# VH-VL binders against q8ixk2r445to577, part 190

Target 1, 133 residues: q8ixk2r445to577
Amino acid sequence: FFGMLQNKGLTDYCFDYNPPDENQIVGHQVILYLCHGMGQNQFFEYTSQKEIRYNTHQPEGCIAVEAGMDTLIMHLCEETAPENQKFILQEDGSLFHEQSKKCVQAARKESSDSFVPLLRDCTNSDHQKWFFK
Below, E stands for the ipSAE of ESMFold2; O stands for the ipSAE of OpenDDE; V2 stands for 0.75 times the mean of E and O plus 0.25 times the DockQ between their complexes.

## First folded at step 10 (VH-VL)

Design q38 (framework fv_cosibelimab)
Fold by ESMFold2-Fast, scan of step 10:
Structure q38 (fold): chain C 133 residues (1-133), chain A 120 residues (1-120), chain B 112 residues (1-112)
Amino acid sequence: as target 1 above (133 residues)
Amino acid sequence: EVQLVQSGAEVKKPGSSVKVSCKASGGTFSRYAISWVRQAPGQGLEWMGVIIPIFGTANYAQKFQGRVTITADESTSTAYMELSSLRSEDTAVYYCAKERYYGRSSFDYWGQGTLVTVSS
Amino acid sequence: NFMLTQPHSVSESPGKTVTISCTRSSGSIAYNYVQWYQQRPGSAPTTVIYEDNQRPSGVPDRFSGSIDSSSNSASLTISGLKTEDEADYYCQSYDSSNKHWVFGGGTKLTVL
């Protein structure tokens, strides 16, 4: 699967990655922003290694969650995907991070109108359901 | 550094078409989002459309649907904007601009502009 | 569809502070980021503020941006006005519903 990774509950929002320097793509938080349908900074690929890969900009990035954290951060992809970069996309649309036993949820960033994907306890909420468009 | 260089000024008759070019320098042209914006003499900025070369996708302002075509040639790192069925009110400076992040952030680099004059 | 409304012109003396507003006609101003461009006669626009309140490298600290949800407006504030700040200023935001950019009508700043 590849395309814009859109949230079922937060209907207008897609995974988005726009670091301050477009030539330095590692180390910043993945955000949610209004879906534009044109690819580029909202284009992601779900790979056979269970990675969510960002390859519109070079070098290619892979979404990771560091131990003890709940934020999704862009890291460099590795030849063999480490456990912190593996997400299981379930039939119901949930995106399960096996290492942490948590699900990716669309969430409001504290005290703001901005949204981010965060790891949360798995629920049947539409805010935890994702699909490629 | 990104630089956008546009083709030179044109004088056209009503009913004709014009094709303006925008040549980008940089190794990442295919990943750009390049918008076209026009400005009639003494007037404000008006967005016309955008192309993302790597996907071959273009989107246009409703006002220009059916008259404007935006294309890109990745081999020459050049974007084009063609406007047909020209009228005198199409007299304007036409700019190409690179979007920092499509639909989210500023147009961080602009071409120098191309004056298109439509008169008989 | 929404419009962004700016005052046609503003003027202020050198060394003073001026604020230019940009009001969104429908939907929240905070729903989409706002950019600000400076344009001098005969030149292409240049960015002075992006994503509501960020400054590009090379833009002086005198330029700042803000959002006021209660008035549904964005503002560009220029302090310590200099004659070289005379220009047209345009706000811009994205219309997510129609997938297109919207520019404000522009504000002519005179420093006298």
Scores: ipSAE 0.327, ipTM 0.803, lowest interface PAE 3.7, mean pLDDT 89

Design q39 (framework fv_cosibelimab)
Fold by ESMFold2-Fast, scan of step 10:
Structure q39 (fold): chain C 133 residues (1-133), chain A 120 residues (1-120), chain B 112 residues (1-112)
Amino acid sequence: as target 1 above (133 residues)
Amino acid sequence: EVQLVQSGAEVKKPGSSVKVSCKASGGTFSRYAISWVRQAPGQGLEWMGVIIPIFGTANYAQKFQGRVTITADESTSTAYMELSSLRSEDTAVYYCAKSRWYGRSSFDYWGQGTLVTVSS
Amino acid sequence: NFMLTQPHSVSESPGKTVTISCTRSSGSIAYNYVQWYQQRPGSAPTTVIYEDNQRPSGVPDRFSGSIDSSSNSASLTISGLKTEDEADYYCQSYDSSNKHWVFGGGTKLTVL
């Protein structure tokens, strides 16, 4: 699967990666932004290793969640995907993070009107349902 | 830092087509969104469409759908805007403009503009 | 699917402050970033404000942007007006429904 990764509950929003420093692609938080349908900063690939890859820049980035954290951060992809970079995209659209046993949820960024994907306890909420466009 | 250089002025007959080029230098051309904006004499800015070179994906304003085609050649870092079935109302300065991210980023660099005159 | 409405012209004396409004006809002005461009005669536009209220490097701090949800408008404020500020100013925002950019009609600023 590849394309824009859109939220079922927050219907107009897609995964988006736009670090402020054009020369440093890794280390920043993945956000949610209004879907524009043109790929680019909203284009992701779900791989057979259960990675969510950002292919717009080189080297390719892979979404990860560091131990004890709930934010999705862009890391460098590895030859063998580590546990913190593995997400199971389920039939119902949930993104289950292997290492933490939590699900990716669309949420409002604290102290902001912006939205971000965060790890939360798994529920059947539409805010935890994702699909590729 | 980033510079966009457009092709020179054109004079065209009604019913013909015009193809304007926009060559980028500096930065990473393929990862930009390149928009085309026109401005008729004494009028405001009008967005025509965009291309994202790395994906080859283009999108157009409804008013120009079917008449405008925007393309890019990554090997020469050049974007093109072709407008067909020209009318006198298409007389305008045509600008290319770069943005970092489509849908959110400003047009931070603009070409110098290309005057296209449509006359008999 | 929406329009951005600006006053056709504004004028003010050197050293004073002027504010140019940009009103969105439908949907919240806050849903999408607003940019502001300055265009002097014979020149391409240049960005003076991006993402609602940010200034590019080289733009004086006399230029500021703001969003007012109650009036559904964005504003460009220029303080300490100088003769070189005389130009046309355009607001711009993204139409997520049609996936395209929308420009305001432009405001001619005269510094008298």
Scores: ipSAE 0.368, ipTM 0.807, lowest interface PAE 3.4, mean pLDDT 90

Design q4 (framework fv_cosibelimab)
Fold by ESMFold2-Fast, scan of step 10:
Structure q4 (fold): chain C 133 residues (1-133), chain A 120 residues (1-120), chain B 112 residues (1-112)
Amino acid sequence: as target 1 above (133 residues)
Amino acid sequence: EVQLVQSGAEVKKPGSSVKVSCKASGGTFSRYAISWVRQAPGQGLEWMGRIIPIFGTANYAQKFQGRVTITADESTSTAYMELSSLRSEDTAVYYCAKSRYYGRSSFDYWGQGTLVTVSS
Amino acid sequence: NFMLTQPHSVSESPGKTVTISCTRSSGSIAYNYVQWYQQRPGSAPTTVIYEDNQRPSGVPDRFSGSIDSSSNSASLTISGLKTEDEADYYCQSYDSSNKHWVFGGGTKLTVL
């Protein structure tokens, strides 16, 4: 799977990554913004290692969640995917984060009207359902 | 540091076309999005369109669709804006501006502007 | 498609604080980053604020940006106003749906 990763409940919003420096693609939070189809900042690939890769160009970025945290952060991809970078994309569109046993949910960023993907307890909410377009 | 250098001022007759260049230095041209913005005398900034060189696809503001063509030559790190069927109301300063192709970041660098005068 | 609306002009005395608004006509102002550009006579625009509230290197602390979702507006605030701040100011945001950049109409700041 590859393309824009869109939310079923928060319609018209896609995974988006906009790092402030072209040479520093690591360490920033993944956000949600209106789907625009411009490619790189909203183009993701779901790999056979259960990674969500930001860009196919080097250096490759992989979405990770640090232990005890609920935010999705961009890290460098590794030859063997670490546990914090593994997500199970289910047939119903749920993204299950294996290490934390939680699901990715579209949510409001604290103290903001902006939206971000966050780890939450798994439910049948459409805000936890994602699909590639 | 990134710099955008534009071609010099031009005087054109109604009905002709003009092609303005914008040469980038510094940074990585393939990671740019280059927009063209014009400003008629005493008026505000008007976005005309942009190109992301790595994708080769340009987007144009509806007002200019069919008259404007934006292209890029990665080998020379140069973007071009060609405006056809010129009229007196096309008299303006034309700017190129750089943003990042993977973001909604600002136009962090601007060219110096090219004055295009359309008169008989 | 949306529009960004700015006041045509604002005026204030040296040393005072001025605020310039930029109101989005449809969709939330928070959906896309807002930038602010300063243009002095005879010059190309320069960025004074990017991504809602960030200052480029070399822009003094007197310049700040903010977003107000209740009024669906972004604001540029200039404190300790100086004569060299006299310029036209433009807000800008991205229309993700149409893949277009949108500029506000511009605000002429007069320092008297």
Scores: ipSAE 0.006, ipTM 0.549, lowest interface PAE 11.6, mean pLDDT 84

Design q40 (framework fv_cosibelimab)
Fold by ESMFold2-Fast, scan of step 10:
Structure q40 (fold): chain C 133 residues (1-133), chain A 120 residues (1-120), chain B 112 residues (1-112)
Amino acid sequence: as target 1 above (133 residues)
Amino acid sequence: EVQLVQSGAEVKKPGSSVKVSCKASGGTFSRYAISWVRQAPGQGLEWMGVIIPIFGTANYAQKFQGRVTITADESTSTAYMELSSLRSEDTAVYYCAKSRFYGRSSFDYWGQGTLVTVSS
Amino acid sequence: NFMLTQPHSVSESPGKTVTISCTRSSGSIAYNYVQWYQQRPGSAPTTVIYEDNQRPSGVPDRFSGSIDSSSNSASLTISGLKTEDEADYYCQSYDSSNKHWVFGGGTKLTVL
């Protein structure tokens, strides 16, 4: 699967990656922003290694969650996907992070009107349901 | 720093087509969103469409669908806007403009503009 | 779909403060970022405010942007007005439903 990764509950929002420096893509948090349907910084690929890959830039980035954290951070992709970069996209649209045993949820960033994907205990909430558009 | 340089002024007959170029230097052309905006004499800015060169994806304002085609050549870092079936009402200065993120970022760099005059 | 409405013209004396409004006809003004562009005669537009209230490098702090949800409007405020501020000013926002940009009609600022 590839395309814009849209949230079922937060219906107008997609995964978005907007690093401050166009030549330095790693180390920043993945955000949610209004879906524009044109790819670019909202284009992701779900791979056979269970990666969520950011294909707009070279070298390509892979979404990861650092131990003990709940935020999704852009890292460099590796030859063999490490456990912290593996997500299971399930039939119901949930996005399960294998290493933490938690699900990706659309959430409001504290003290802000902005939204981000965060790891939370898995529920049947539409805020935890994702699909490629 | 990014610079956008457009092709020169054109005079066209009604019913013909015009193709304006926009050459980018500096930055990473393929990853930008390049929009086209026109301005009739003494009038305001009107958005026509956009291309994202890395995907070859284009989107157009409803008013121009069927008449406008926006393309990009990554090997020359050049975007093109072709407008067909020209009418006198199409007389305008045509600008290309770069934004970093489509749907969010401002048009941070603009071309100098190309005057297209449609007259018999 | 929506339109952005600006006053056709505004005028003020040097040293004073002027505010230009940009009103969204439907949907919340706060739903999408608002940008502001300055265009002098014979020139392409340049950005003076982006993402509601941010200034590009090189734009003096006399320029500020704000959003007012109660009037469903964005505003560009220019304090300490100078003759070189004479220009047309355009607001711009994004229409998520149609996936395209919308410009306001433009405001001619005269400094007398």
Scores: ipSAE 0.607, ipTM 0.879, lowest interface PAE 2.0, mean pLDDT 91

Design q41 (framework fv_cosibelimab)
Fold by ESMFold2-Fast, scan of step 10:
Structure q41 (fold): chain C 133 residues (1-133), chain A 120 residues (1-120), chain B 112 residues (1-112)
Amino acid sequence: as target 1 above (133 residues)
Amino acid sequence: EVQLVQSGAEVKKPGSSVKVSCKASGGTFSRYAISWVRQAPGQGLEWMGVIIPIFGTANYAQKFQGRVTITADESTSTAYMELSSLRSEDTAVYYCAKSRHYGRSSFDYWGQGTLVTVSS
Amino acid sequence: NFMLTQPHSVSESPGKTVTISCTRSSGSIAYNYVQWYQQRPGSAPTTVIYEDNQRPSGVPDRFSGSIDSSSNSASLTISGLKTEDEADYYCQSYDSSNKHWVFGGGTKLTVL
C-alpha cells in the first residue's frame, strides 16, 4: 500500500509531512492538509513491518509516537521497526498503534482550523478510518 | 541558494510548438513542485501547470489541457514546458517557479522568464 | 472553481498606508492559504507574504497580510510607503476541487 493516506471522515484531508528544513527529515509533527493528489509531501508507504514510511527524502522517515505522547512524529527508519513505529492497518481502515493500543484519529489542532493525526481510544468513527489514494 | 535558469527568448510561427527549459541549481530539485506561469504583455499571471519531478507526475490548468506538456529530467535537474498549436495570443513571458509544498506553500523561487513571441 | 478579485489600481503618498484586497468568489477564503507576490517592471514576481500572514526573510515588517471571513477576502497592507514599493501585486490561492492554483487579476500600486 502506498499513495496519499486520506481520511474517511475528514474527506478532504491527507497525511502530510512538511519538515522546516529540506535537509532535515526528523523530529517534527506529521500533519493533515488538503489532499492535492500529486504525491510529494503527502506520499506514504505502508510496509510489511507495519511502518508508515515517508519515501520522498533520504534517509527515509518513519512515523512514530513517543512514549506518553499522542502526536505522530517523523523518526529515522530502522532495520527492524521499533514498537513505537508500528501501526496495524486494519481491513476497516483503522490505524492501530501497537505500543499504545490506540487508533490514529483526524483531530482539530487546539482552537485552530488546522488538523493533525492524533492517538485516541479506538471508536470505529470515520475520523479513525484511512485509505490510500 | 536555489536558482532557476530558463532558456532564451523564442520567435515562433502560428501552428508550431515551443519547448522552454528551466534548470534548477541548489537545493533538492526532485522534491520540489515546479509550476509554469505565463504573463501576456501588460496582463496578469496565469498558472499553466505543475510537475513533481520525484514522481514524474504533472497536472494542468483546464485551459491548457491537450496543448501543454510539462516534463522533468532529474539527471540534469531540468523541467520543461512544451506548448503546441501556438496562436498569437500565446505571446507571453513564461516563468517556471518552485514551491516546497504543492497546494500550500508559495512560489518561493522563480526563473527569470522566457519571452515567446508568436508571429506570422 | 473560484475567482480572486483585486482592485485594478491603488495609489497613495509616501509614508502612508495602503491596503489591497483579494476577494474569493465562492467557497471560504479561509479554506486555502493565500500568498502575495510583488512584481516590478521587467522582473519575475517575488513573495512578500505567504500562508495568509507570514513574511519571508528579507521582507520588511511594514508588509502584512490578513484574512477577513466576513467579506470573504484577504488583504495585503503596506505601511510607511516608499517609492520602491511601486509594483504590481498579485494574490494567489489553491483550488482544492480542481487541483489548480488561482491568481488574482493584479493590482498596480502607484506611490506619488
Scores: ipSAE 0.618, ipTM 0.878, lowest interface PAE 1.9, mean pLDDT 91

Design q42 (framework fv_cosibelimab; at its last look DockQ between E and O 0.11; V2 from the best seeds 0.00; counts 0 for: pae E 9.6 > 2, placed apart)
Fold by ESMFold2-Fast, scan of step 10:
Order: C-alpha cells, then sequence, then structure tokens
Structure q42 (fold): chain C 133 residues (1-133), chain A 120 residues (1-120), chain B 112 residues (1-112)
C-alpha cells in the first residue's frame, strides 16, 4: 500500500511529514494536516517489513515510537526494520504497533488546535482507523 | 540554500504563446513544490499553478485551466510555465516560487521574475 | 472557494505600530495556515511570517502574526515602524477544497 494515509474518524486529515529541513529528521513528530491529494509530504508507503516509510525528501525516513513514549516520530530507515518501526495494518484499518501493543489514533495535541497521531489503547474508534488514498 | 533563476523578458503578440523557464540550484529541485505566480503592473499576486516534479503532478488555478501548462525537467532542474492564447491582460511579471511542503509551507524562495509584455 | 480581503493601503509614522488584516470570506481562517509576504518595488516577495505566527530567520521580532477566529481574520502587526518597512504586504492561505493557494489583494504600507 502507498498513498496519502487518511483517518476515518478525522476525515479531512492525513499523515504529514514535518521535519524543518534535511539536516536532521530524527525525532521530529509526525503531524496530521488537511489532505491535499498531491502526494509529496503526505505520501507514505506501507512496506512488507511493516514500516511506514517516507522518501519524498532525503534522507528516507521511517516512522518510529521510542520505548515508553506515545508520539510517532521520524527516524532513519534501517536495512532490517527494528521493532519500534513495525506497524501492523489490520483488516479493519487499525495500525497496531507491535512492540507497545497499542494502536495509532488521531488525536488533538494537548493545549493546541493541532492534530497528531499518537499511540493509545486499542479500541474500535474510527479515530484509530486508517486507509491509503 | 536554494536559488531560482528565470529566463529573460519577452514581448509577444496577441494569440501567441510564451514559455518561461525557472532553473533551480542548491537543494533537491524535484522534491519541492514549484508554483507559478503572476503580477500585472500595479496589481496583486495571482497564483497560477504548481508542479511537484518527483511525482509529475501538476495542478492549476481554474482561471488558467486550458491555457497554462506547467512542466519540469528533472535532469536540468528546470520548471517551465507555458501560457497560450495570449491577451493584452496577460502582460505581467511571472514568478516561480518554491515551497517545501505543499498545502501548508510558505513560498520561501522566489525567482527574480520574468516580464512578459503582450502587445501588437 | 474563498477570498482573502486586505485593506488597500495603510499609513503610519516611524516608531508607531501598524496592523494589517486579512479576512477570509468563507470557512474558518484557522482551518489553513496563513503566510505573510513583503514586496518592495522592483523585487520578488519575501516571507515575513509563515504558519500563522512564525518568523523566518533574519526577520526582526517587530513583525508578528496572529489569528482571530471571532472576526475570521489573520493579522500582521509591525511595531517600531521604520522607513525600510514601506512595501506591499500580501497574506496567503491554502484552499483545501480546490487544492490551490489564495492571495489577499495586498496592502500598500506607507511610512511617513
Amino acid sequence: as target 1 above (133 residues)
Amino acid sequence: EVQLVQSGAEVKKPGSSVKVSCKASGGTFSRYAISWVRQAPGQGLEWMGVIIPIFGTANYAQKFQGRVTITADESTSTAYMELSSLRSEDTAVYYCAKSRYWGRSSFDYWGQGTLVTVSS
Amino acid sequence: NFMLTQPHSVSESPGKTVTISCTRSSGSIAYNYVQWYQQRPGSAPTTVIYEDNQRPSGVPDRFSGSIDSSSNSASLTISGLKTEDEADYYCQSYDSSNKHWVFGGGTKLTVL
């Protein structure tokens, strides 16, 4: 699968690549922003290694979650995907982060009008259901 | 650091077409969004369209649909804007401008502008 | 479709503060980021504010941006006005429905 990774509950919003430049991408939080349908900063690939990969800008990035954290950040892709970069895209559209046993949810960033994907306990909420467009 | 250098001024007759170039240096041209914006003498800025070269994706303002074509040559890091069926009201300075992330980033680098004069 | 409406011109004395508004005709001003550009005669525009209220490197802190949802407007505020601030100022925001950028009509700032 590849394309714009859109949320079923927060229907106008897509995963969006947010590092300020190419000099350092590691640690920058993935955001949700209005889907524009033009690819580029919203174009992600779900790989056979269960990665959510971004390669429009260089270096290539893979979405990761640090141990004990709930934020999705950009990290460098590795030849063999580490556990913190593996997400299972399930039949119902949920993105299950295997290492933490949690699901990716569209959420409002605390004390902000911005939206971000976060790890939360798995539920049947449409805010935890994603699809490529 | 990115620099955009545009082709020189043109004088065209009504009914003809013009093709303006925008050559990028520094950074990775193909991975950005390159917009074209025009400004008639004494008037405001008007967005015409965009190309994201790595995707080959272009989109145009409704006003220019059917008359404008924006292309890119990744091998020369050059974007082109061709405007056909020229009218006197197309007399304007035409700018190319780069944005990092489509839909939310500002136009952080601009070409110097190309004056196109349409007259008989 | 929406339009962004700016005053045609504003004027103020050196050292004073001026505010330029940018009003969105439909949909919330907060729905899409607002950018602000400065254009001096004979030059291409340059960014003075991006993403509602952020300043690029090199832009003095006399320039600030804000969003007012109650008036459905964005504002560019320039304090401590200098003669070098004389320019045309344009707001800009993205139209998600039509997938294109919209510019405001521009405001000519005169510093007298």
Scores: ipSAE 0.808, ipTM 0.916, lowest interface PAE 0.7, mean pLDDT 92
Fold by OpenDDE, look of step 11:
Structure q42 (fold): chain C 133 residues (1-133), chain A 120 residues (1-120), chain B 112 residues (1-112)
Amino acid sequence: as target 1 above (133 residues)
Amino acid sequence: EVQLVQSGAEVKKPGSSVKVSCKASGGTFSRYAISWVRQAPGQGLEWMGVIIPIFGTANYAQKFQGRVTITADESTSTAYMELSSLRSEDTAVYYCAKSRYWGRSSFDYWGQGTLVTVSS
Amino acid sequence: NFMLTQPHSVSESPGKTVTISCTRSSGSIAYNYVQWYQQRPGSAPTTVIYEDNQRPSGVPDRFSGSIDSSSNSASLTISGLKTEDEADYYCQSYDSSNKHWVFGGGTKLTVL
C-alpha cells in the first residue's frame, strides 16, 4: 500500500512530514495535514516489513516510536526493521504499533491546535482508522 | 502577529494580465497554504486557488484553471496571483488568506484586499 | 463537488438571538470542518468561527457554531445581538473531491 495515508475520523487529514532540512529527514515528528495531493510530503508506503516508509528521500525514512513517547518520529529505515518501526495496518483500518501495543490515533496535540497522529489505547474509533488513497 | 500585506489597486484593460502580491510577516510561511479569494462588487467570496510555498505547487478552482497562476517566493515570504485574459467580470477585490494552523482549512489571516478594476 | 447555501439575509432586534444556516448540497456537512467569517462594508473578512465551534481570540462567546447532520447544515448563532454584529457572514468548508475551498453565498445580517 502506498500514497496518502488518510484518517477516517478526522476526515481529509493525512500523514504529513516536512522536515526543516530536506537533506536531514530524521528526528522530527510526523503530523497531520489536509490531504492535498500536491507534494511528496504526504507520500508514504506500508511495506511487507511492517514499516511505514517516507520514501521521497534517499536514504528512506521510516516512522518510529521512541521509548516512552506517544508521537511518531521519522528514523532511517534499516535493512531489518527494528521493533519500534513495526506497524500492522489491519483490515479494519486500525494501525497497530507492535512494540507499544497501541493504535495510531488522529488527535489534537495536547496544549496545541495542531493535529498529529498519536499512540493511544486501541478502540473502534474512526480516528484510529486509516487508509491509503 | 501574522500579517498579510497586499499590493495596491490595479486598473487594467480587457485582455491584459494582472499580478497581485501578498507578503506575509510575523509567522511561518513555507508550509502554510496561501489561498486567493476574490469578491466582485456586491457579491460573495469566491475561492480561486491555493499554493503551498515549500512545494511550489498550486491548486486552482476549476473556473480559473488555465487563466490563473499562483506562485510563491519563500525568500521574501510573498505569494503572487496572476490572472490573465482579464474581462470586466474580473473586476473585484482580491484577497490572500492563510490558516493559523498547519494543514487547516480555515482562513484565519486575511490580506487587506487589492481592488482590480477591468475597464475599457 | 458540493455547494454551500445560505439565506440571502436575516434580521433581528438587538438583544435577540439570530441563526444563519449553511446547507451542504452533497456529502455530509460533518465531513469537513465549517468556518464562519464576518465581513463589514469596506473591510476584509474576519474569522468568527473555525472548525465548527472554535472561536478565535477576541470573538465573544455570543458567537457559536453548530452542525446538524439531519439537515446537512451548519449554523452560526449570535446571541445577545448587538448593532456591531451587522455584517455579511459567510460559511466555508473544504471539498475533498476536488481539493477546493468552498464558500457559501453569504448572508447579510441587519440589526433592526
Scores: ipSAE 0.027, ipTM 0.706, lowest interface PAE 4.1, mean pLDDT 92
Fold by ESMFold2, look of step 11:
Structure q42 (fold): chain C 133 residues (1-133), chain A 120 residues (1-120), chain B 112 residues (1-112)
Amino acid sequence: as target 1 above (133 residues)
Amino acid sequence: EVQLVQSGAEVKKPGSSVKVSCKASGGTFSRYAISWVRQAPGQGLEWMGVIIPIFGTANYAQKFQGRVTITADESTSTAYMELSSLRSEDTAVYYCAKSRYWGRSSFDYWGQGTLVTVSS
Amino acid sequence: NFMLTQPHSVSESPGKTVTISCTRSSGSIAYNYVQWYQQRPGSAPTTVIYEDNQRPSGVPDRFSGSIDSSSNSASLTISGLKTEDEADYYCQSYDSSNKHWVFGGGTKLTVL
């Protein structure tokens, strides 16, 4: 799959990556932002290796979750996807992180208009449902 | 580090066209959002349009729709802006500028500007 | 189709603080991020504030940005003014309806 990764519950919000330094894409958090259809920061590829790839420049970025953390951060992609970079996009729309056995949920930052994807225990919430647009 | 180098100054007659180039170096050109912005003498900045080479999308400010064409050549990492049916009020410095993110980010890198003078 | 209105000029003495306003004519200023650019005579603009209130690397912390939803405006504040701050300043925001960027008219800052 290739395109904007949109949340079902938080309507019209998409995965978005805007690193502070264009020449260093590693280590910053993925956010959610209004889908705008222009590409670059909101274009991701879901691969046969179960990666979510950041499709803006080289070297390629892959979304990861470090052990014990719940935030989605950018790592460099590797030839064979590491376990912390594997996400299963299930038929019901849930986005399951294999290593942690948790699901990606759209979450609002406290008292703000900011939203982020976070790992949470899997539920049937529409805020844990995702699709490419 | 991204660098944008523009073509040199031009003098044009009313009714003609001008094509300004913007050669990029550093980073991945296909994923740049390259905008064109002009500034008439003593005036402010005016956004003209944008292209993202990998997406193939060009969008134009309504004022310039039909007169401006923005293109990109990935083999040379060069963006172009062509303005047709030139008038004296088109005399301006034309800048190319790059942003990381269309609709969310600043223009972080600017070309040096290209003076286009439209004179009879 | 909105405009961003800035004062045409402002002036202040070195060491003092100046605030440059940027008022959006229709729709909320908060709908899209506001950027601020500095342009010295004969030079291309450079970014001093992005995403309402963020500073690019290398921009001094005496530059700050803010949003006031009640007046539907953004502001650039420069404290500890230096002679080198004398320049034109432009705000910029996105017009979602027409899918293009809008610049404010610009403000000439004079440091006396």
Scores: ipSAE 0.007, ipTM 0.562, lowest interface PAE 9.6, mean pLDDT 86
ESMFold2 (binder alone), look of step 11: mean pLDDT 91; pTM 0.933

Design q43 (framework fv_cosibelimab)
Fold by ESMFold2-Fast, scan of step 10:
Structure q43 (fold): chain C 133 residues (1-133), chain A 120 residues (1-120), chain B 112 residues (1-112)
Amino acid sequence: as target 1 above (133 residues)
Amino acid sequence: EVQLVQSGAEVKKPGSSVKVSCKASGGTFSRYAISWVRQAPGQGLEWMGVIIPIFGTANYAQKFQGRVTITADESTSTAYMELSSLRSEDTAVYYCAKSRYFGRSSFDYWGQGTLVTVSS
Amino acid sequence: NFMLTQPHSVSESPGKTVTISCTRSSGSIAYNYVQWYQQRPGSAPTTVIYEDNQRPSGVPDRFSGSIDSSSNSASLTISGLKTEDEADYYCQSYDSSNKHWVFGGGTKLTVL
């Protein structure tokens, strides 16, 4: 699968990666923003290694969750995907993070009108269901 | 620093086509979103379309669908806007403009503009 | 899908404050970021405000932007007016449904 990774519950929002420095693309949080349909900063690939890859910049980034954190951070991709970069895209649209045993949920950032994907206990909420467009 | 430099003024007859170029320097051309915006004499700004060179994806305002084609050549860091079936109403200054992220970012750099005059 | 409506012209004296509105005809003004551009005669536009209220490097802090959801409008406020502020000002926002950028009709600012 590849394309814009859109949320079923927060229907107009897609995974979005806006690194502030073109020369330092890793280390920043993945956000949610209005789907524009043009690829670019909203284009992701779900790989056979269970990675969510960001290929717009070089080197390629892979979404990871650091130990003890609930935010999705862009890391460098590796030849063999480390466990913190593995997500299972389930038939119901859930993105299950194997290492933490949690699901990716569209969430409003505290005291802000912005949205981000966060790890949360798995539920049947549409805010935890994702699909590629 | 990013600069956008456009081709020179054109005078065209009705029914012909025009192709305006926009050469980018500085930054990472292929990963930008390059929009085209026109402005008829004494009128406001009108968005025509966009290209994202790295994906080869283009999208156009409905008014121009079928008449406008936006392309990019990554090897020369140049975007092009071709408008066909020209009418006198197409007389305008045509601008290219860069945004970092389509749908979100401002047009942070603009070309100097290209005057296209359509007359008999 | 929607229009952005600006006053055709505004005028104010040097040193005073002026506010230019940009009203969205349908859907919430807060749904998409609003940008503001300044255009002097014979020149390409330049950004004075991006993402509702941010200023690019080199734009003085007397330029500010705001969003008012109750009136469904964005505003550009210029304090301490100077003669060099005379220009046309355009608001811009994104139409997510049609995947189009939308510009306001423009406001001519005269500093008397």
Scores: ipSAE 0.338, ipTM 0.800, lowest interface PAE 3.6, mean pLDDT 89

